# VHH binders against E3 ubiquitin-protein ligase RKP (RKP): the designs that were tried, part 25

Target 1, 188 residues: E3 ubiquitin-protein ligase RKP (RKP), of Arabidopsis thaliana (Mouse-ear cress) (q9siz8r82to269)
Amino acid sequence: KLHGDLDVSVSQREGISVVHHGVGPPIVGLEEFSICGDIRIVKPPLVLESLALFSSARANACIWKGKWMYEVALETSGIQQLGWATLACPFTDQKGVGDADDSYAFDGRRVSKWNKEAEPYGQSWVAGDVIGCCIDLNCDEIYFYRNGVSLGAAFTGIRKLGPGFGYYPAISLSQGERCELNFGAYPF
Below, E stands for the ipSAE of ESMFold2; O stands for the ipSAE of OpenDDE; V2 stands for 0.75 times the mean of E and O plus 0.25 times the DockQ between their complexes.

## First folded at step 19 (VHH; framework vhh_7aqx_2)

Design t1 (from s1 with E102L Y103K; at its last look DockQ between E and O 0.75; V2 from the best seeds 0.71)
Fold by ESMFold2, look of step 19:
Structure t1 (fold): chain B 188 residues (1-188), chain A 123 residues (1-123)
Amino acid sequence: as target 1 above (188 residues)
Amino acid sequence: QVQLQESGGGLVQAGGSLRLSCTTSGFDFKHYAFSWFRQAPGEEREFVGAISWSGGETDYADSVKGRFTISRDNAKNTFYLQMNSLKTEDTAVYYCAADRGLKYTSPSEYDYWGQGTQVTVSS
């Protein structure tokens, strides 16, 4: 019957802040309060599936300086929008990563990059591919990789922000899409 | 709430033309692919044609190819079917359907549908 409020803390090192709910060491994972739609973990640790027509979520790690990357292993090859979003990015049943000014995405099914509008970019993807999602705040650019090969700079001149005001790993999935997240978004 | 609404149906003589519109709301329209299906009384709903999210690819059922043209207008959140050289076998209720990202020929792939508009082609 007696319940405390959710505790929130932040762990920082140069260029990254990790928001932590509860007790124990900070671990980069999904921010469950960010989920729009219906995402479930279908295989531990972070193999995800969208059960709704369109679902979105972001990680609990904020990148505001340096060069960082995370990886997405594709279990399916349909429509997914993979990339980076600020904390203010609205997720709705119609809008996900790349559908507003403050987010940026790659979609290898439609071979496009998204920031409000689409432009041709990258290569088509297949199940089993590993997509690298890179943010370079030294050069204010966002890049994507397919199986370790650069697809080129997707976005340039992205807005720099301070600690706690940066970019989060973020993904959107169409119904039935599956992927596995690896949050190795550290310098390389 | 997501809505699709067809308009432009009616009665037309064989050899004539009609233009159907599918007006949408509640979508992020630029993501969506659109298809037209039709259904005669007592028959299964059949594919007529589709247009991709980008507008760069269209597909048509063999029975209408060369006579029907699909287009889209992102500024008006509207999708069109121009029907020329109409035949009595084109008589049906016409439905528009939408998918976020991809076009399909099977009605089972679509979750968003209009209410339908009657097209009747007289001899």
Scores: ipSAE 0.649, ipTM 0.839, lowest interface PAE 1.6, mean pLDDT 88
Fold by OpenDDE, look of step 19:
Structure t1 (fold): chain B 188 residues (1-188), chain A 123 residues (1-123)
Amino acid sequence: as target 1 above (188 residues)
Amino acid sequence: QVQLQESGGGLVQAGGSLRLSCTTSGFDFKHYAFSWFRQAPGEEREFVGAISWSGGETDYADSVKGRFTISRDNAKNTFYLQMNSLKTEDTAVYYCAADRGLKYTSPSEYDYWGQGTQVTVSS
């Protein structure tokens, strides 16, 4: 579980760092500078819509140890890639989360998982589904959930990375796709 | 820069065969579904067929079903339209198209288009 208002110092000890650009306590949200494409916040703070053909973004939280999860509530059920990416994962008009070595995504529209290449995984999703994205760096695994039900281990043997070089929650949305991110603002 | 380029068109007699190719560049080929469209003179552009991103699914217009086959080669960033038992009514400019969103039958929703290749079937 990600916390939306963690103290940076405490976060460092726990294997997470949150980048804060404002005043007050750090809040986990979308890292604006990471956005490639065109993402509209249709409802603050974290209801998103892609206006470009393909848009990608990372959260402002970096994970390098421990077990963490965030949820994505799907408003549309088209091509979305949801999961985890390092800073080394390039976001372009063509590449998003899951399209690099240390990037991992679930795509329920295509019923596949992505780590550079696609493999069958999970279930088809529909609008209204809540997708859990879990990373367990104790076991070096990534899991996904659909409406609270585990879809099984998607990726195993993911690399451990050093502080500040870890994994970020990351999403890629095709044009017209909408979702709401929950990094712990609501219980899950 | 995204490019889609059709090739393989030409003149063929009725009952003959042609194989069209669409060679692509500038985008991640493996993520996209692909389609063929055609437009005859004085007619609207119509759906011919499509292949899913994985290649596991294909869809064809009723007018070409059983005669046309679509395939893809990810290693070559190319997909194909095999046209058999060609008819005079198959005469048209054929266009290839790419779509990340799996939107097979709606031309307006495709991300990228080729320039088209002429196919002429003579009696």
Scores: ipSAE 0.747, ipTM 0.866, lowest interface PAE 0.8, mean pLDDT 92
ESMFold2 (binder alone), look of step 19: mean pLDDT 81; pTM 0.824

Design t2 (from s1 with E102L Y103R; at its last look DockQ between E and O 0.69; V2 from the best seeds 0.68)
Fold by ESMFold2, look of step 19:
Structure t2 (fold): chain B 188 residues (1-188), chain A 123 residues (1-123)
Amino acid sequence: as target 1 above (188 residues)
Amino acid sequence: QVQLQESGGGLVQAGGSLRLSCTTSGFDFKHYAFSWFRQAPGEEREFVGAISWSGGETDYADSVKGRFTISRDNAKNTFYLQMNSLKTEDTAVYYCAADRGLRYTSPSEYDYWGQGTQVTVSS
């Protein structure tokens, strides 16, 4: 499963980990004030296109414990940086998801993972692929799926953050790139 | 505000060598693929060579293959064109171009260009 499931078996005192280990609205969407560049919703609710040469945005929900997954359905297969970022990650016309500390991305066009620098990772993607973007703060890992198949751990030993300082779903898109986001339903 | 600026052009005798530099500012350089194009008087701008964002792949026009070498130095935010065994037919204005992530052989695909540097090869 790539959507909506959380491992509640490991927390006898906490319950569903996203509910107890994150913050955000009941229906997760984009944080409008996070947008750098120019991102347009071309089909509601969350089919997005970058109109600027490079655009970034993050969701309006995060976690600091437990596990979370969101999905990106690719409509184009060019340069995109998909992953996780904290509020401290600056977005500029040159820097996006994966281009700062505590910011982590997968890019299947360049078949690389990004945390300030690139390393080879994953598989090449094509339009129509569904990319699962996973964070596991029980194991301090970030990993990705392509069409339901694990690509393996991308990042290990990621920095633990305290309550209120979590990791947000975040994306960066080159000009003309389009994707559909599915954050899943997480009551908070 | 991003900029590319070519340097190293000039007059050189046929059979000689010249190295062009393209210095960049405002780019997150490691993300970018870079290309060189040239334009002789009365001609269209033509592809010379390109280097991938990672530096692991290069392409060259047939007319320069084996004589020209592209390289990049991420620490200096600069990429280069080493031009050896120069011919009078290499006389042109040389332009550098950049794309975030991809390299192309068509000039219409690039949004970022330098201003050009003249290379003149004398007999």
Scores: ipSAE 0.705, ipTM 0.850, lowest interface PAE 1.2, mean pLDDT 87
Fold by OpenDDE, look of step 19:
Structure t2 (fold): chain B 188 residues (1-188), chain A 123 residues (1-123)
Amino acid sequence: as target 1 above (188 residues)
Amino acid sequence: QVQLQESGGGLVQAGGSLRLSCTTSGFDFKHYAFSWFRQAPGEEREFVGAISWSGGETDYADSVKGRFTISRDNAKNTFYLQMNSLKTEDTAVYYCAADRGLRYTSPSEYDYWGQGTQVTVSS
């Protein structure tokens, strides 16, 4: 699980680093500077809607060891790419999470997993579904959940990266898509 | 820069065949579903057919079903409209369109459009 109010000093030992730009304790949220496209927070703190054709964003938490998970509650069930991306994964009007070497995503609309290319994976999702996105750097794998049920290993043999070069929770949303991110603010 | 360019249009006799191509650039082809539309003089633009992002699904207007076939070639960033048994009523400007959102069953909200190619079917 990710923690919304993780202490940065402690997080370094745990294999996570939270980037904090403000006053007070660090809180895991959307990294504003990572946003490509147009993402609106329609309901604070983390109900998001894409207003651009394709919008991508990373959280402000970097993972390089351990096992971590966040959840995405789908308000719409169109094309969303949900998962993990490094800083090296480019976000453009055409590229998002899952569209680079060290980027991995689940897309339940297309019932596919994405790592540059698409492969069949998981189940179709509907509005109201809660998608768990898990990265296990002890086992070097990524897998997803739908409503608490495992969909199996999506990716294996993912690269271990050094501190500060790890994986970020990342989402890409087609226009009109809405979801709520949960990095630990609510129980999983 | 995103580009969609239709080709293969022209004059053909009724009962004949044409193959239209839509060559694309500037976007990630593999992520998109594609559609063909057409607009006859004095008429509104109408849906002709669509192909899913994976190519596994196709949909056609009733007026062209059984005569027209849509396919895609990801390696060439091109998708096609094979038109067989053409009728005079098939005369129109044909447009290709791209949609990441898989909304090809709706005639609106496509991300990108071509400029169109003229197809004329003579009696």
Scores: ipSAE 0.638, ipTM 0.821, lowest interface PAE 1.0, mean pLDDT 91
ESMFold2 (binder alone), look of step 19: mean pLDDT 80; pTM 0.818

Design t3 (from s1 with E102L Y103H; at its last look DockQ between E and O 0.86; V2 from the best seeds 0.78)
Fold by ESMFold2, look of step 19:
Structure t3 (fold): chain B 188 residues (1-188), chain A 123 residues (1-123)
Amino acid sequence: as target 1 above (188 residues)
Amino acid sequence: QVQLQESGGGLVQAGGSLRLSCTTSGFDFKHYAFSWFRQAPGEEREFVGAISWSGGETDYADSVKGRFTISRDNAKNTFYLQMNSLKTEDTAVYYCAADRGLHYTSPSEYDYWGQGTQVTVSS
């Protein structure tokens, strides 16, 4: 498996495209080809741990219309950048979710929102918290919840993108950070 | 890929001043907290001071409070240690260190270090 194309299919429905590798119905999950850094993956459930100093990954679901969400259950409470990114967001050992124009993150350790720069936003988080990561392309907003309570709109006026060029659930983790991802939750 | 480089060390008379710089490359600087440590011969590295990722918080060892000031310049990817009222016990190699997001007083928490610059304070 050094080279060659994967067996890839795409399913689309009202505002979402899901890329699927292999056989069976498309299921929203982690896009392992997107991983930058070093992430240990345990499933089921879907638990990620960064073994590198800084790691990033995105889901296999592209959102270009409508209202959508996913949840992150924090197992640790350090530096994580949780949110949404397009494929144009470069993941490197220095840049992750929130470090490009169409890339948006919440970090509850630094209590900040990130879109190229940081601004104060939200509340500090603790292990055991569940963070809701929401995108509303009807209103062009990204917002977050902590344990079911809205933190308010983090980003407004986000760019609408067309089919195939939308936003992916995406996370970045500092070394040793762990979280459980739940991509099965759809819009509120 | 990432590098920190200290500069500005040298010989100074007690009571004098020096300004150290730590120039960084390869970092996404705005994410990083930075710290200064120092090490005299035969001693362990000692915390000197730190500045948060946002620049809104600084912390100093008791031995340097009121004499040393840390600052950062995100536009130049550089942070500084202004050292005033220097004493002979400030003689050491000074190191800068970086962490993505947080600062610490323990050297063992840092993975990114400069090579050090010598500060010698004569009586």
Scores: ipSAE 0.682, ipTM 0.847, lowest interface PAE 1.2, mean pLDDT 89
Fold by OpenDDE, look of step 19:
Structure t3 (fold): chain B 188 residues (1-188), chain A 123 residues (1-123)
Amino acid sequence: as target 1 above (188 residues)
Amino acid sequence: QVQLQESGGGLVQAGGSLRLSCTTSGFDFKHYAFSWFRQAPGEEREFVGAISWSGGETDYADSVKGRFTISRDNAKNTFYLQMNSLKTEDTAVYYCAADRGLHYTSPSEYDYWGQGTQVTVSS
């Protein structure tokens, strides 16, 4: 699980760092500066909608060790790419999560996983589904859940990275797609 | 910059064949589904056929089913419309279109469009 209000110093020891730009304790949320495209928060704090043809964003939490998970509740069931990306993963009008070497995504609409290329993975998702995105850097694996049921290992042998160079929760949304991110604000 | 460019159109006799190509650039080809539409003079733009992002699925209008075939070549960022047994009623401007992952029969659902190529089938 990710924590929404981790202390930065404690987080460093645990293999996570949260970038905080405001006043008060650091809270895991969407990193505004990472947004490519047009993402609107239609309901605070983390119900998102893409207004651009293709929008991508990272959370403000960097993971480089340990096991972590966040959930995505789908309000729509179109083309979304959900998973993990490093800072080296470019977000453009055409590139998103899963479109770079150290970027990994699940796409339930196309029943595929993405790491530069697509491979069959998982199940079709529908509106209302909750997608768990898990990264296990103890085992160097990424796997996903649909409504609490494991879909199996999606990626194995993912590269370990040093502190501050790790993986961020990341999403890419086609136009009109909506989802709610949960980094630990609610139990899962 | 995104570009879709049709080619291969022209004049052909009824019963003949043409192969249209849509060459693309400026977007990640492998993520997109592709479709062909056509518009005859005085008519609305109509769906001809589509191919899924993976290439595993195709869909065709009833009027062209069994005669037309759509394929894609990811290495060339190009997809095609093979038109066989052409009829005079196939005369139209043919447009290629692209949408991320999904294909539709409605033109309004597509992100990108070509400029069109004229196909004329004579009796």
Scores: ipSAE 0.822, ipTM 0.902, lowest interface PAE 0.7, mean pLDDT 93
ESMFold2 (binder alone), look of step 19: mean pLDDT 80; pTM 0.820

Design t4 (from s1 with E102L Y103T; at its last look DockQ between E and O 0.79; V2 from the best seeds 0.76)
Fold by OpenDDE, look of step 19:
Structure t4 (fold): chain B 188 residues (1-188), chain A 123 residues (1-123)
Amino acid sequence: as target 1 above (188 residues)
Amino acid sequence: QVQLQESGGGLVQAGGSLRLSCTTSGFDFKHYAFSWFRQAPGEEREFVGAISWSGGETDYADSVKGRFTISRDNAKNTFYLQMNSLKTEDTAVYYCAADRGLTYTSPSEYDYWGQGTQVTVSS
């Protein structure tokens, strides 16, 4: 579980680092500088819509150890790629989460998981579904949930990375797609 | 820069066959569904057929069903329209299109378009 409000020093001990650009305690949210494309916050703080053909973004939280999860509530059920990405994962007009070596995504529209290539995984999602995105760096696994039900291990043997080089919650949205991110502001 | 380029068009007699190719570049081919459209003189652009991102699903207009086949080659960033048993009414400019959204029949939903290739079927 990710926390909306984290102490940076404490977070580092726990295997997470939150980048804070303002005053007060660090809050997990979208890293604006990571955004490729055009993402609108249609409802603060984290209801998102992609206005570009393909938009990607990372959260401002880096994870390099422990077990963590965030949720995505789907407002639309088109092509979204939801999961985890390192800074090395390029976000372009064509590439997003799951399109690099250390990038992993679930796409319920295509019922697939993405790590450079696609493989069958999970279930088809519909609007209203809540997708849990879990990374377990104790077991080096990533797996997803649909409405609280596990879809099984999506990826195994993911690389352990050092502090500051870890995995970020990350999403890619096709044009018109909408979702709400929950990094712990609400109970999972 | 995104490019879609049709090839393989030309003149053919009724009952003959043609194979159109759409060669693409500048986008991640494996993520996209692809479609063929055609437009005859004085007519609106119409859906011909589509293939899903995985290649596992295809859809065709009733007018071409059983005669036309769409396939894709991810290694070549190319997808195809095999046209058999061609009829004079198949005469049109054929366009290839790409869409990440898995939409087949609505032209307005497609992200990218080719310039078109002329297919002429003579009696």
Scores: ipSAE 0.786, ipTM 0.884, lowest interface PAE 0.7, mean pLDDT 92
Fold by ESMFold2, look of step 19:
Structure t4 (fold): chain B 188 residues (1-188), chain A 123 residues (1-123)
Amino acid sequence: as target 1 above (188 residues)
Amino acid sequence: QVQLQESGGGLVQAGGSLRLSCTTSGFDFKHYAFSWFRQAPGEEREFVGAISWSGGETDYADSVKGRFTISRDNAKNTFYLQMNSLKTEDTAVYYCAADRGLTYTSPSEYDYWGQGTQVTVSS
């Protein structure tokens, strides 16, 4: 039985839970079970490409307290939806990050922020840009950065959740889009 | 299952008008940009026009500028091609196409297509 061979553990500290497969220090990466569509790691550890028309995935890190950030280095500059999602926001071939109540995204190709609906936000992005995706649960806000420069608060009054079922770094990619994820989350 | 279906085609006299609809299902419609293409017998599909995901930008082939207007209605999950001052050269099968977010002038960039509706312009 292939599923019976899996070894899973959870590491927790100060408002973050990390699920990791195997022994050793916790490593934040993609939760492969979460992948909707078809995402390939084209360069380890986390250079990703979407092979389906629309693909989504979340990390194995759950945030319910504090201020945390991860970064996305863009290899392509088309349609991507970068941000945060809860487990209550399942991915489909039509809905990704930003397309449900507790799901929030920035898309620099369409220069918009997404939480069920779109609003103008941010700046247009180009290949080589680094996008910072920040969640501040001390203030219940989500912010984005482009190349270290704040784009302003994108979402305010986001719903605070309890331990173990908070917000996950999450991304959605159109076909052929490539990016590199860096999961650095730090309290201030 | 996502689907696009064209309607509103038919026979019309030169100088007349016709309105095509592309009804969609299964899409999260507000994300999508839409385009119209047409294909005359023996020809390749040709770009007619496009409307952005937000509806704020439109683009048209030079041959139809000023005569054709693209619009979208997010509440009805439908987009339209209003064709005025029709010419016999506009005779073709018209296709709608969709992309999650962007418009293209090349048919090869699209993976979502309708089945086509015939427009015939008589002199």
Scores: ipSAE 0.706, ipTM 0.858, lowest interface PAE 1.2, mean pLDDT 89
ESMFold2 (binder alone), look of step 19: mean pLDDT 80; pTM 0.821

Design t5 (from s1 with E102L; at its last look DockQ between E and O 0.80; V2 from the best seeds 0.75)
Fold by ESMFold2, look of step 19:
Structure t5 (fold): chain B 188 residues (1-188), chain A 123 residues (1-123)
Amino acid sequence: as target 1 above (188 residues)
Amino acid sequence: QVQLQESGGGLVQAGGSLRLSCTTSGFDFKHYAFSWFRQAPGEEREFVGAISWSGGETDYADSVKGRFTISRDNAKNTFYLQMNSLKTEDTAVYYCAADRGLYYTSPSEYDYWGQGTQVTVSS
């Protein structure tokens, strides 16, 4: 809805900005230029595997208003940090989603939520689980679902940013971890 | 960029005590589980013990239970092995190892290792 003119490389609509790499309607997917480490699409469209010891990536969608959700179908059940990060959140071989002030993650292997530090949260996950990663910028909170069941609010009072300066779906994977991202119904 | 460095090894008489340190750099330490392994001459590396990323769980090989204690100090990016009631069978090179998030009893699961420190227990 908030598309620019016909030649705009970035599409902006309803509290979301999506980067185009061609013409036509934007498709939400992985922003390959943002990858830290080595994340590969091992089965199209978005079955991912980390080949490096620790890898992080963002989607090409920035959320600054409204309620949005993406899903992660776990193919492995080890260390993953799933959630939301700003563009400014640094990713390194040691720091991923939830390891800085402006990123937030759920980690069902360690049954914790991460925002610089860990706190107990959620439930242990297993391969085959579907994790819902939700952001509600009307209420300034982030929460997660496991197989359709709410795990409760993980983070409250999260800072809102202006248009184009919001939160991106973001994931971090330890070596050999695999998951499938689903950006289907935005908003949900 | 990342490094583990063991220290505190040496010669000690049976029945004595020794504390090993593993000092780390370049890690985001709070994420890591840490393990101690040891290797006697001509033998494979064997698991000694581990401490979870949170510090809430520890695990020990049967041969050292009740005598060895693992701890971690996140403020100093260091973890420790306190070895009490030492036996000559404890003579080995001791290695620290790290994994982001989990610990294992198999050496093959680890990519991050220290260089080792010799512990020699005399009779």
Scores: ipSAE 0.709, ipTM 0.866, lowest interface PAE 1.2, mean pLDDT 88
Fold by OpenDDE, look of step 19:
Structure t5 (fold): chain B 188 residues (1-188), chain A 123 residues (1-123)
Amino acid sequence: as target 1 above (188 residues)
Amino acid sequence: QVQLQESGGGLVQAGGSLRLSCTTSGFDFKHYAFSWFRQAPGEEREFVGAISWSGGETDYADSVKGRFTISRDNAKNTFYLQMNSLKTEDTAVYYCAADRGLYYTSPSEYDYWGQGTQVTVSS
């Protein structure tokens, strides 16, 4: 699980680093500077809507070891790509999570997983579903949950990266898509 | 910059065939579903057919079902409309359209559009 109020020094030992730009304890949230497109926080702190045709963003937490998870509650059930991306994953008007070598996403609308290319994976999702996004760097795999039920390993043999280089929670939303991110603020 | 360009239109006799192409650029082709629409003079733009992002699913208007076929070539960033057994009522400007991942029968749902190509079927 990710934590919303991690201590940076402790996080380093645990295999996570939270980028903090403000005053007070670091809180896991969206990295504003990572946003490509137009994402609005329609309900604080992390209910998001894409207003652009395609918007992407990373959280401000970097994972390079250990097992971690965050949840996405779907308010809409259209094209969303949910998962993990490194800083090397380009966010553009056309590219998002799952569209680079070290980027991995689940898309329940298309019942597919994305790592540059698409492959069948998981189940279709509907509005109200809670998608768990898990990365296990002990086993070098990524897998997803739908409403607490495992969908199985989506990706295996993911590359380990050194300290300071790692995977960020990341989402890509088509226009009009809405979701709520939970990095540990609420119990999983 | 996103571009969709139709080609292959023209004049054909009833019962003949045409193959339209929509060549695309500026977006990630593999993520998109594609459709064809047409608009006859004095008529509203109507759905002709569509192909899913994966190419595994196609849908057609009843008026063209069994006569028209849509396909896609990801390597060429191009998708096609094969039109067989053409009728005079098929005369229209044909438009290609793209949407990220989903196809719709409503024009308003699509992200990108071509400029259109004229198809004229003579008796």
Scores: ipSAE 0.864, ipTM 0.922, lowest interface PAE 0.6, mean pLDDT 93
ESMFold2 (binder alone), look of step 19: mean pLDDT 82; pTM 0.833
ESMFold2, look of step 20: ipSAE 0.618; ipTM 0.823
ESMFold2 (binder alone), look of step 20: mean pLDDT 82; pTM 0.833
OpenDDE, look of step 20: ipSAE 0.860; ipTM 0.918

